# VH-VL binders against ABC transporter G family member 3 (ABCG3): the designs that were tried, part 8

Target 1, 243 residues: ABC transporter G family member 3 (ABCG3), of Arabidopsis thaliana (Mouse-ear cress) (q9zuu9r114to356)
Amino acid sequence: IAWKDLTVTMKGKRKYSDKVVKSSNGYAFPGTMTVIMGPAKSGKSTLLRALAGRLPPSAKMYGEVFVNGSKSHMPYGSYGFVERETQLIGSLTVREFLYYSALLQLPGFLFQKRSVVEDAIQAMSLSDYANKLIGGHCYMKGLRSGERRRVSIARELVMRPHILFIDEPLYHLDSVSALLMMVTLKKLASMGCTLVFTIYQSSTEVFGLFDRICLLSNGNTLFFGETLACLQHFSNAGFPCPI

## First folded at step 18 (VH-VL)

Design f1 (from m1 with heavy chain N52S)
Fold by OpenDDE, last read:
Structure f1 (fold): chain C 243 residues (1-243), chain A 127 residues (1-127), chain B 113 residues (1-113)
Amino acid sequence: as target 1 above (243 residues)
Amino acid sequence: EVQLQQSGPGLVKPSQTLSLTCAISGDSVSSNSAAWNWIRQSPSRGLEWLGSTYYRSDWYNDYAVSVKGRITINPDTSKNQFSLQLNSVTPEDTAVFYCARESYTDFWSDTYSFDYWGQGTLVTVSS
Amino acid sequence: DIVMTQSPDSLAVSLGERATINCKSSQSVLYSSNNKNYLAWYQQKPGQPPNLLIYWASTRESGVPDRFSGSGSGTDFTLTISSLQAEDVAVYYCQQYYSDPFTFGPGTKVEIK
């Protein structure tokens, strides 16, 4: 996936005058992890949605998004999108929840669907939780935030998308859970899934797992490129990398 | 190389139970990348899938509606085989029965149907 | 259930000539997300089990001669033998694995003219 001069404006006062993303350029190679990093209101989520073709009706996008070199919208099922906050069915086990999703969305016999579900469970490091109730606000038993987030990702992964967009996978996760998430996603990428996700900030350890970084601030792209080059870029300017 | 070897009687009386066994070599009945199926073939009904057994963190059985209630497919991990039992048979159940493997390669590739078959067993239901 | 049909019922072709078998599904077996057709072709010789020839509508199974090819998408599919050989005399079946249960076509008998 690649994007060129991507600008997103939001409708305000009956006009599209407010630019949320300003002329952003970047790309993500297959089987790699690309992070869109920035503070709150930097436009990172908007950029992610723009790439996924999931902008709200109040938004207008300029520029171009390319998939496999072609300017086209990704059809349903070809990509996955995981929102920052997702609703799970607390009364189901992880396996049941994912299987239900598979039954509704996947072709093939039951054997095939069950196989996909099991692989998704393993891919998201949920094997120990497969038979656990998801739980939630109204349930006594429930998964922790990290597991819940991985379940949300697993739900999209059941569709076997080529590209997976994830909005803030580290949201409200502690350091240990965050690292586990990134290691899990790194493994997923190594299996051939292209990952594009947003984060506010990361530890040095997590940062090292990214292949590329798009650094946003107030809608502007401060840097895009290989993760290691980011450090050098800011160092040359006499500043630390704002990670 | 995967091989499926069938065994069992070729003659069954009406109302009795048809029993067949399929021995697996070169793969495991509990493989997480395969499902083990029974399929029958007759001039009147053609090729008909009957059911499957497979292991995915647990044992599962799927049966065709046409034989559901009469059919049982059981794995035997100790002998690396799986069996077919069809109860209350009638002459309409006369057919050549095949065991077959359905393969699941990986997460991204899906299954590609039945790649290995047993030699087939003609089972005649007659008095 | 998805119903599979084939045409013709039987086909006589001279050695070295092209044989074409058609298969039709009552519903589409194309999955839009991966753009794959969940369709297989089998060859069955007398006294033998079906042998997998083609899967995903157009991918040859290992060991299958290149004279065998599958084409089509959605509901209409074709198995082609570019140059019929004596050993190709058999009944050919299409099969869908898109939805439960697995269903097979009635078969097409290919003979030498």
Scores: ipSAE 0.842, ipTM 0.926, lowest interface PAE 0.5, mean pLDDT 93
Fold by ESMFold2, look of step 18:
Structure f1 (fold): chain C 243 residues (1-243), chain A 127 residues (1-127), chain B 113 residues (1-113)
Amino acid sequence: as target 1 above (243 residues)
Amino acid sequence: EVQLQQSGPGLVKPSQTLSLTCAISGDSVSSNSAAWNWIRQSPSRGLEWLGSTYYRSDWYNDYAVSVKGRITINPDTSKNQFSLQLNSVTPEDTAVFYCARESYTDFWSDTYSFDYWGQGTLVTVSS
Amino acid sequence: DIVMTQSPDSLAVSLGERATINCKSSQSVLYSSNNKNYLAWYQQKPGQPPNLLIYWASTRESGVPDRFSGSGSGTDFTLTISSLQAEDVAVYYCQQYYSDPFTFGPGTKVEIK
């Protein structure tokens, strides 16, 4: 996936457009993790949604998005998108939730659907939780936020997307859960899934796991490149790393 | 080379239970990469999928709704076999019964066929 | 249930001539997300179980001769034998594997004229 001169504006009811993303350029290689980082209101969620073709009707996109060298018009269901907060069904086990999702969304042999679900469970490090109830706020028992987040990602993974967009995978996770999530995502990428996700803030431990970084501020791309190049770029300029 | 060898009686009286067994060589009935199916073929109904048994972290069965309530498919890991039992048979159940394998390779590959079949067993339901 | 129909019920074709078999499904077996038709063709010779020829409507199984080809999309599909040989005398079935129950067509018997 690549993007060139990507600009997003709001069409709002006030009869003017505000540029939320301003002439952004970047790319993500197959099987890698590309992170979009920045402070609140930097445009990172908007950029993520623009790349995925999921902008709200109140927004307008300009510029080009390329998938494998062609302008993007990804077929419905060919990619996955994981929202910042995803509604799960607490009365189901993890395995049940994923299997019913596969039954509703996918054609094909029943054995294949079952097998894809089991592979997704393994890929998201959910094997020990597969037969546990998801639970929820109303039930006060069930999975912790880290496991719930991984279930949310596994649900999208069941559709076998080649590209997976994730809005804030580390949202409200403690440092241990955040590290496990990033290790898990890195392994998932190595299996052939291309990951593009947003992060508000990163610890030093988590930062070292990213393959490529797109830094945003006020809609502007401050840096795009490999993690080590990001550190060198800011050190060479005499500025502390902004993360 | 995977081979499926069927056995069982060829004649069953109405209202009794049809029982068939499929012995597997070259693969395991508990393989995470295979599902084990029964299909029948009759002049009145043509080819008809009946159900399956397979192991993915646990044992599962899927049955066609047309025979659900009468059908049971059981694995036997010690003998490397799987069986078909069809209760309360009528002459309309007369058919050639086949066991068949369905394979799964990996997460990104799609399943598209029954790749290995048993030799077939003609079962006649008649007084 | 997705009902599969085939036409003709039977056909006789001279050696070396083209044989054409049609299959229709009561519902589309095309999944737009991957653009694949969940449709297979099987050959069944007398006294034998069915043998896979074509999957995804048009993809030939390994070891199947080039004279066999599949075409069509959605609800209408065709199996073509470009130059019939003596060993091709069989009954040919289409099958959908889009949803359970996984149903087969009634078959088309191909004979030498």
Scores: ipSAE 0.607, ipTM 0.822, lowest interface PAE 1.6, mean pLDDT 82
Fold by ESMFold2, last read:
Structure f1 (fold): chain C 243 residues (1-243), chain A 127 residues (1-127), chain B 113 residues (1-113)
Amino acid sequence: as target 1 above (243 residues)
Amino acid sequence: EVQLQQSGPGLVKPSQTLSLTCAISGDSVSSNSAAWNWIRQSPSRGLEWLGSTYYRSDWYNDYAVSVKGRITINPDTSKNQFSLQLNSVTPEDTAVFYCARESYTDFWSDTYSFDYWGQGTLVTVSS
Amino acid sequence: DIVMTQSPDSLAVSLGERATINCKSSQSVLYSSNNKNYLAWYQQKPGQPPNLLIYWASTRESGVPDRFSGSGSGTDFTLTISSLQAEDVAVYYCQQYYSDPFTFGPGTKVEIK
């Protein structure tokens, strides 16, 4: 995936900024993790949604998005998009939820569907939770936020998307759960899945796992490049990472 | 090379149970990469998939709706075999029965065929 | 479930001539997300189990002679044998693997004229 001169505005309200994303450029290579970083309201979620073709009707996109050199919108099911907050079915086990999702949405052999689900469980570090009930927000015990987040990602992974977009995979996770999530996502990318996701802030340990970084502030891209180049760039400018 | 060798009686009386076995060599019935299927072929219905058994973290069965409630497919890991039992048979169940392997290569690959077949067993249901 | 039909029921063709078999599904077997048609062609000779020839509607299985080709998309599919050989006398089946249950066409018997 690549984007060139990508600008996003909000339509029509005189009290809102005209441009949420301002002439952003970047790319993500197959099988890599590309992270969009920035503070709140920097435009990172808007950029993510623009790349995925998931902008709300209230937003207008300018510029170009390329997938494998084509300016085509990605078809339904060819990409995965994991929302910041996702509704899960608490009365199902993790395995049941994923299998029923695959059964309802995918063609093909039943054994393949089962096998893809089991591989997704393994890939998302969910093996110990596979037969556990997801749980609901009413009276049911359930999975913790980290496991629930990984189930949300696994559900999209079962569809075998070419590119997986994740809005804040570390949302409301403690530091241990966040590190596990990032290690898990790095392994997933190495399996051939292209990942693009947003992060508000990361620790030094998590930062080192990213392949490429798109750093946003107030809609502007301050940096785009490899993680090591990012460290060098800010070190040369007098803002070295403290490690 | 995977080989599937079928065995079982070729004549069954109406209302009784049809039983066949399929012995596997060159692979394991408990393989994470294979599912073990039964398919029948008759003049009236042609080729018809009946069901499968396979292992992925646990044992699973999938059965065709047309025979659900009458069919049981069981693995036997000690003998490296899997079986077909079809209850309450009628003359319309007369067919050549095949066992067949279905393979799963990896997460990104798609399954497209039954790659190995047994030799076939003609089972006649007549009184 | 998806009903598969084939035409003709039987086909007599002189050696070295072209044989054409048609298959139609009651529903599309094309999955737009991957642009694949979940359709296979099998050859069955007397006393033998079916043998895979073509998958994804047009992809030839390893070891299958170049004279076999598949075409079509969606609901209408064709198997072509460009130059019939004596060993090609068999019954040919199309099969969909788009949705459960897997279903096969009724078969087309190919004979030498």
Scores: ipSAE 0.637, ipTM 0.840, lowest interface PAE 1.4, mean pLDDT 82

Design f1 (from m1 with heavy chain N52S)
Fold by OpenDDE, last read:
Structure f1 (fold): chain C 243 residues (1-243), chain A 127 residues (1-127), chain B 113 residues (1-113)
Amino acid sequence: as target 1 above (243 residues)
Amino acid sequence: EVQLQQSGPGLVKPSQTLSLTCAISGDSVSSNSAAWNWIRQSPSRGLEWLGSTYYRSDWYNDYAVSVKGRITINPDTSKNQFSLQLNSVTPEDTAVFYCARESYTDFWSDTYSFDYWGQGTLVTVSS
Amino acid sequence: DIVMTQSPDSLAVSLGERATINCKSSQSVLYSSNNKNYLAWYQQKPGQPPNLLIYWASTRESGVPDRFSGSGSGTDFTLTISSLQAEDVAVYYCQQYYSDPFTFGPGTKVEIK
């Protein structure tokens, strides 16, 4: 996926400007992790939605988004999108939850659907939790936030998307859970899934797992490129990398 | 190479139970990448899928509605085979029965349908 | 259930000539997400089980001669034998695996004229 001179305007969202994303450029290679990083209201989520073709009707997008070198529309299922906040069914086990999703959305016989579900569970490091009840928002007797987040990702992964967009996968995760999430996603990427996700900030360790970074601030792209080059970029400018 | 070898009687009396076995070589009945199926063929009904057994973190059986309630497919991991039992047979159940493998290669590629078949067993239901 | 139909019921073709078999599904077997058709073709010779020839509508199984080709999408599919050989005399079946239960076409008998 690639985007060129992408500008997104949204009425009423900002006090001084309707431009939420301003002339952003970037790309994500297959099987890699590209992170859109920025503070609150930086436009990172909007950029992510723009790339996924999920902007609200009130938004206007300028520029171009390319998938596999073309402007072709991504059909349903070819990409996944995981919102920052997703609702799970607490009364179901992880496996059941994913299985129902597979039943509703996937072709093939039951064996195939079950196989996909199991692979998704494994891919998201949920094997130990496959038979656990998801639980409610009270995490005392249910899955923890990190696990819940991985379940949400697994749900989209059941569709076997080539590109997976994830809005803030590290939201409200502790350092350990965050690292586990990123390691899991890194493995997923290595399996050939292209990952594009947003984060507010990350530890140095997590940061090192990204292949590319798009750093946003107030809608402006401060940096895009190889993650390792980011540190050098800011260092050369006399500033620490704002990770 | 995967091979399926069928065995069982070719004659069954009405109301009795049809029993067949399919021995697997070159693969495992508990493979995570395969489902093991029974299919029958008759002039009247053509090729008809009957059911499957497979292991994916647990054992599962899927049966065709047409034979549901009468059919049982059981894996035998010790012998690396799976069996078919069809109860209360009638002459309408007369057919050539095949065991077949349904493949699941990986998460991204999905199934190839039935890539390996047994030699077939004619089972005649007659008094 | 998805109902599979084939045409013609039988086909007599001269050696070296093209044989064309059609298959139709009552519902689309095309999955929009991956753009794959969940359709297979089988060859069955007398006294033998069906042998998988084509899957995903157009992908040849390993060992299948190049003269066999599958085409089509959605609900209409075609198996083509570009140059019929003596060993190609058989009944050919299409099969969908898009949804349970798996269903087969009635078969098309291919003979030498």
Scores: ipSAE 0.841, ipTM 0.925, lowest interface PAE 0.5, mean pLDDT 93
Fold by OpenDDE, fold request of step 22:
Structure f1 (fold): chain C 243 residues (1-243), chain A 127 residues (1-127), chain B 113 residues (1-113)
Amino acid sequence: as target 1 above (243 residues)
Amino acid sequence: EVQLQQSGPGLVKPSQTLSLTCAISGDSVSSNSAAWNWIRQSPSRGLEWLGSTYYRSDWYNDYAVSVKGRITINPDTSKNQFSLQLNSVTPEDTAVFYCARESYTDFWSDTYSFDYWGQGTLVTVSS
Amino acid sequence: DIVMTQSPDSLAVSLGERATINCKSSQSVLYSSNNKNYLAWYQQKPGQPPNLLIYWASTRESGVPDRFSGSGSGTDFTLTISSLQAEDVAVYYCQQYYSDPFTFGPGTKVEIK
């Protein structure tokens, strides 16, 4: 996926300007992790939604998004999008929940669907939780926030998307859970899934796992490129890297 | 190389149980990338899928509605084989029975149906 | 259940000539997400089990001669033998694996004219 001179405007979102994303450029190669990083109101979620074709009707997008070199929309199932907050069915086990999703969305016989579910469970490091109830606010016992987030990602992964967009996978996660999430996603990327996700900030350790970074501030792209080049970029400019 | 070798009687009396075995070589009955199926063929009903057994973190069996309640497919990991039992047979169950492998290659590729078959066993239901 | 039909029931073709077999599914077996047709073709010779020829509607199984080809999408599919050989005399079946249960066509008998 690639985007060129992408500008997104939303009325009423900003006090002084309707532009939420300003002339952003970037790309994500297959099987890699590209992170859109920025503080609150930086426009990172908007950019992610723009790339995924998930902008609200009130938004206007300018510029171009390319998928596999073409200005084609991504068909249903070819990409996944995981919201920051997702609704899970607390009364189901992780396996049941994912299986239900597979039954509704996937073709093939039961063997295939079960196989996909098991692979998704494994891919998201949920093997130990496969038979655990998801739980929730209304349940006495349930998964922790990190596991719940991975379940949400697994649900989208059942569709076997080529590209997976994730809005703030580290939201409200502690340092250990955050690292586990990133390691898990890194492995997923290594299996050929292209990952594009947003984060507010990360530790140095987590930062090192990204292949590319799009750094946003107030709608402006401060940097886009290889993660390792980011530090050099800011250093050369006489500024600390705003990680 | 994957090979399926069938065995079992070719004659069964009405109301009795049809029993067949399929021995697997070159693969495992508990493989996470394979499902093991029984299919029968008759002039009246053509090719008909009957059921499958497979292991995916647990053992599963899927049966065709047409034979559900009468059919049992059991894996035998010790012998690397799986069996078919069809109870209360009638002349309508007369057919050539085949065991077959359904392959699941990987997470991204789906299955591509039945790639390996047994030699087939004619089972005649007659008094 | 998805019902599979084939036409013709039997086909006599001269050696070296093209044989065309049609298969139709009662429902689409095309998955829009991956743009794959969950359809297979089998060849069955007398006294032998079905032999997988084509899967995903158009992909040849390993070892299958180039003269065999599959085409079509959605509900209508075709198996083509570009140049019929003596060893190609058999019954050919289409099969869908898009939804359970697996279902097969009634078969088309191909003979030499």
Scores: ipSAE 0.840, ipTM 0.926, lowest interface PAE 0.5, mean pLDDT 93
Fold by OpenDDE, fold request of step 22:
Structure f1 (fold): chain C 243 residues (1-243), chain A 127 residues (1-127), chain B 113 residues (1-113)
Amino acid sequence: as target 1 above (243 residues)
Amino acid sequence: EVQLQQSGPGLVKPSQTLSLTCAISGDSVSSNSAAWNWIRQSPSRGLEWLGSTYYRSDWYNDYAVSVKGRITINPDTSKNQFSLQLNSVTPEDTAVFYCARESYTDFWSDTYSFDYWGQGTLVTVSS
Amino acid sequence: DIVMTQSPDSLAVSLGERATINCKSSQSVLYSSNNKNYLAWYQQKPGQPPNLLIYWASTRESGVPDRFSGSGSGTDFTLTISSLQAEDVAVYYCQQYYSDPFTFGPGTKVEIK
């Protein structure tokens, strides 16, 4: 996936006037992790949505997004998008929850659907939680925030997207859960899934797992490139890398 | 290479139970990448899928509605085979029965239907 | 259930000539997410089980001669033998694996004219 001169504006009272993303350029290679990093209201989520074709009707996008070298829209199911906040069904086990998703969305024999579910569970490091109730409502004991987030990602992964967009996978996660998440996603990328996700900030360890980084501030792209190049870029300028 | 070898009687009386076995070589009946199926073929009904057995964290069986209630497919891990039992047979059940493998290669590839078949067993239901 | 139909019921073709078999599904077997058609073609010779020829509507199984080709999408599919050989005399079946239960076409008998 690649984007050129991508600008996103939000509709004001009468016309589109507020630029949330300003002339962003970048790309993500297959089977790699590209992170869009920036503070709150930096435009990172908007950029992610723009790349995924998930902008709200109140938004207008300028520029170009290329998938596999073409300007064609990705067909439904060819990509996944995981929201920052997702609703899970607490009364179901992880396996049940994912299986229902498979039943509703996937073709093939039941064997195939079950196989995909199991692979998704494994891919998201949820094997030990496959038979656990998701929980989380009405004082029901359930999965922790990290596991819940991985379940949300697994739900989209059941569709076997080649590109997976994730909005803030580390949101409200502790350092250990965050690292586990990134390691899990890194492995997923190594299997050929292209990952593009947003984060506010990261530890040095997490940062080292990224292949490419897009730094946003107030809609402006401060940097885009390989992770190591980012460190060098700011170091050469006499500034610490804003990670 | 995967091979399926069928065995069982070719003649069954009405109301009795049809029993067939399919021995697997080159793969495992408990493979996470395969489902083991029974399919029958007759001039009147053509090729008809009957059911499957497979292991994915647990054993599962899927049966065709047309034979549901009469059919049982059981895996035997000790012998690396799976069997077909069809109860209360009638002359309408006369057919050539095949065992077949459905493959699940990996997460991204999905299945490509039945790639390996047994040699077939003609089962005639007659008094 | 998805109902599969084929045409013609039988086909006589001269050696070296093209044979064309059509298959239709009552519902689309195209999965929009991966743009794949869950459709297979089988060749069955007398006394033998069906042999997989084509899967995903157009992908040849390993070992299948290149004279065999599959085409089509959605509900209409075609198996083509570009140059019929003597060993190609058989009954050909289409099969969908998009939805349970798996269903087969009635078959098309291909003979030498």
Scores: ipSAE 0.843, ipTM 0.926, lowest interface PAE 0.5, mean pLDDT 93

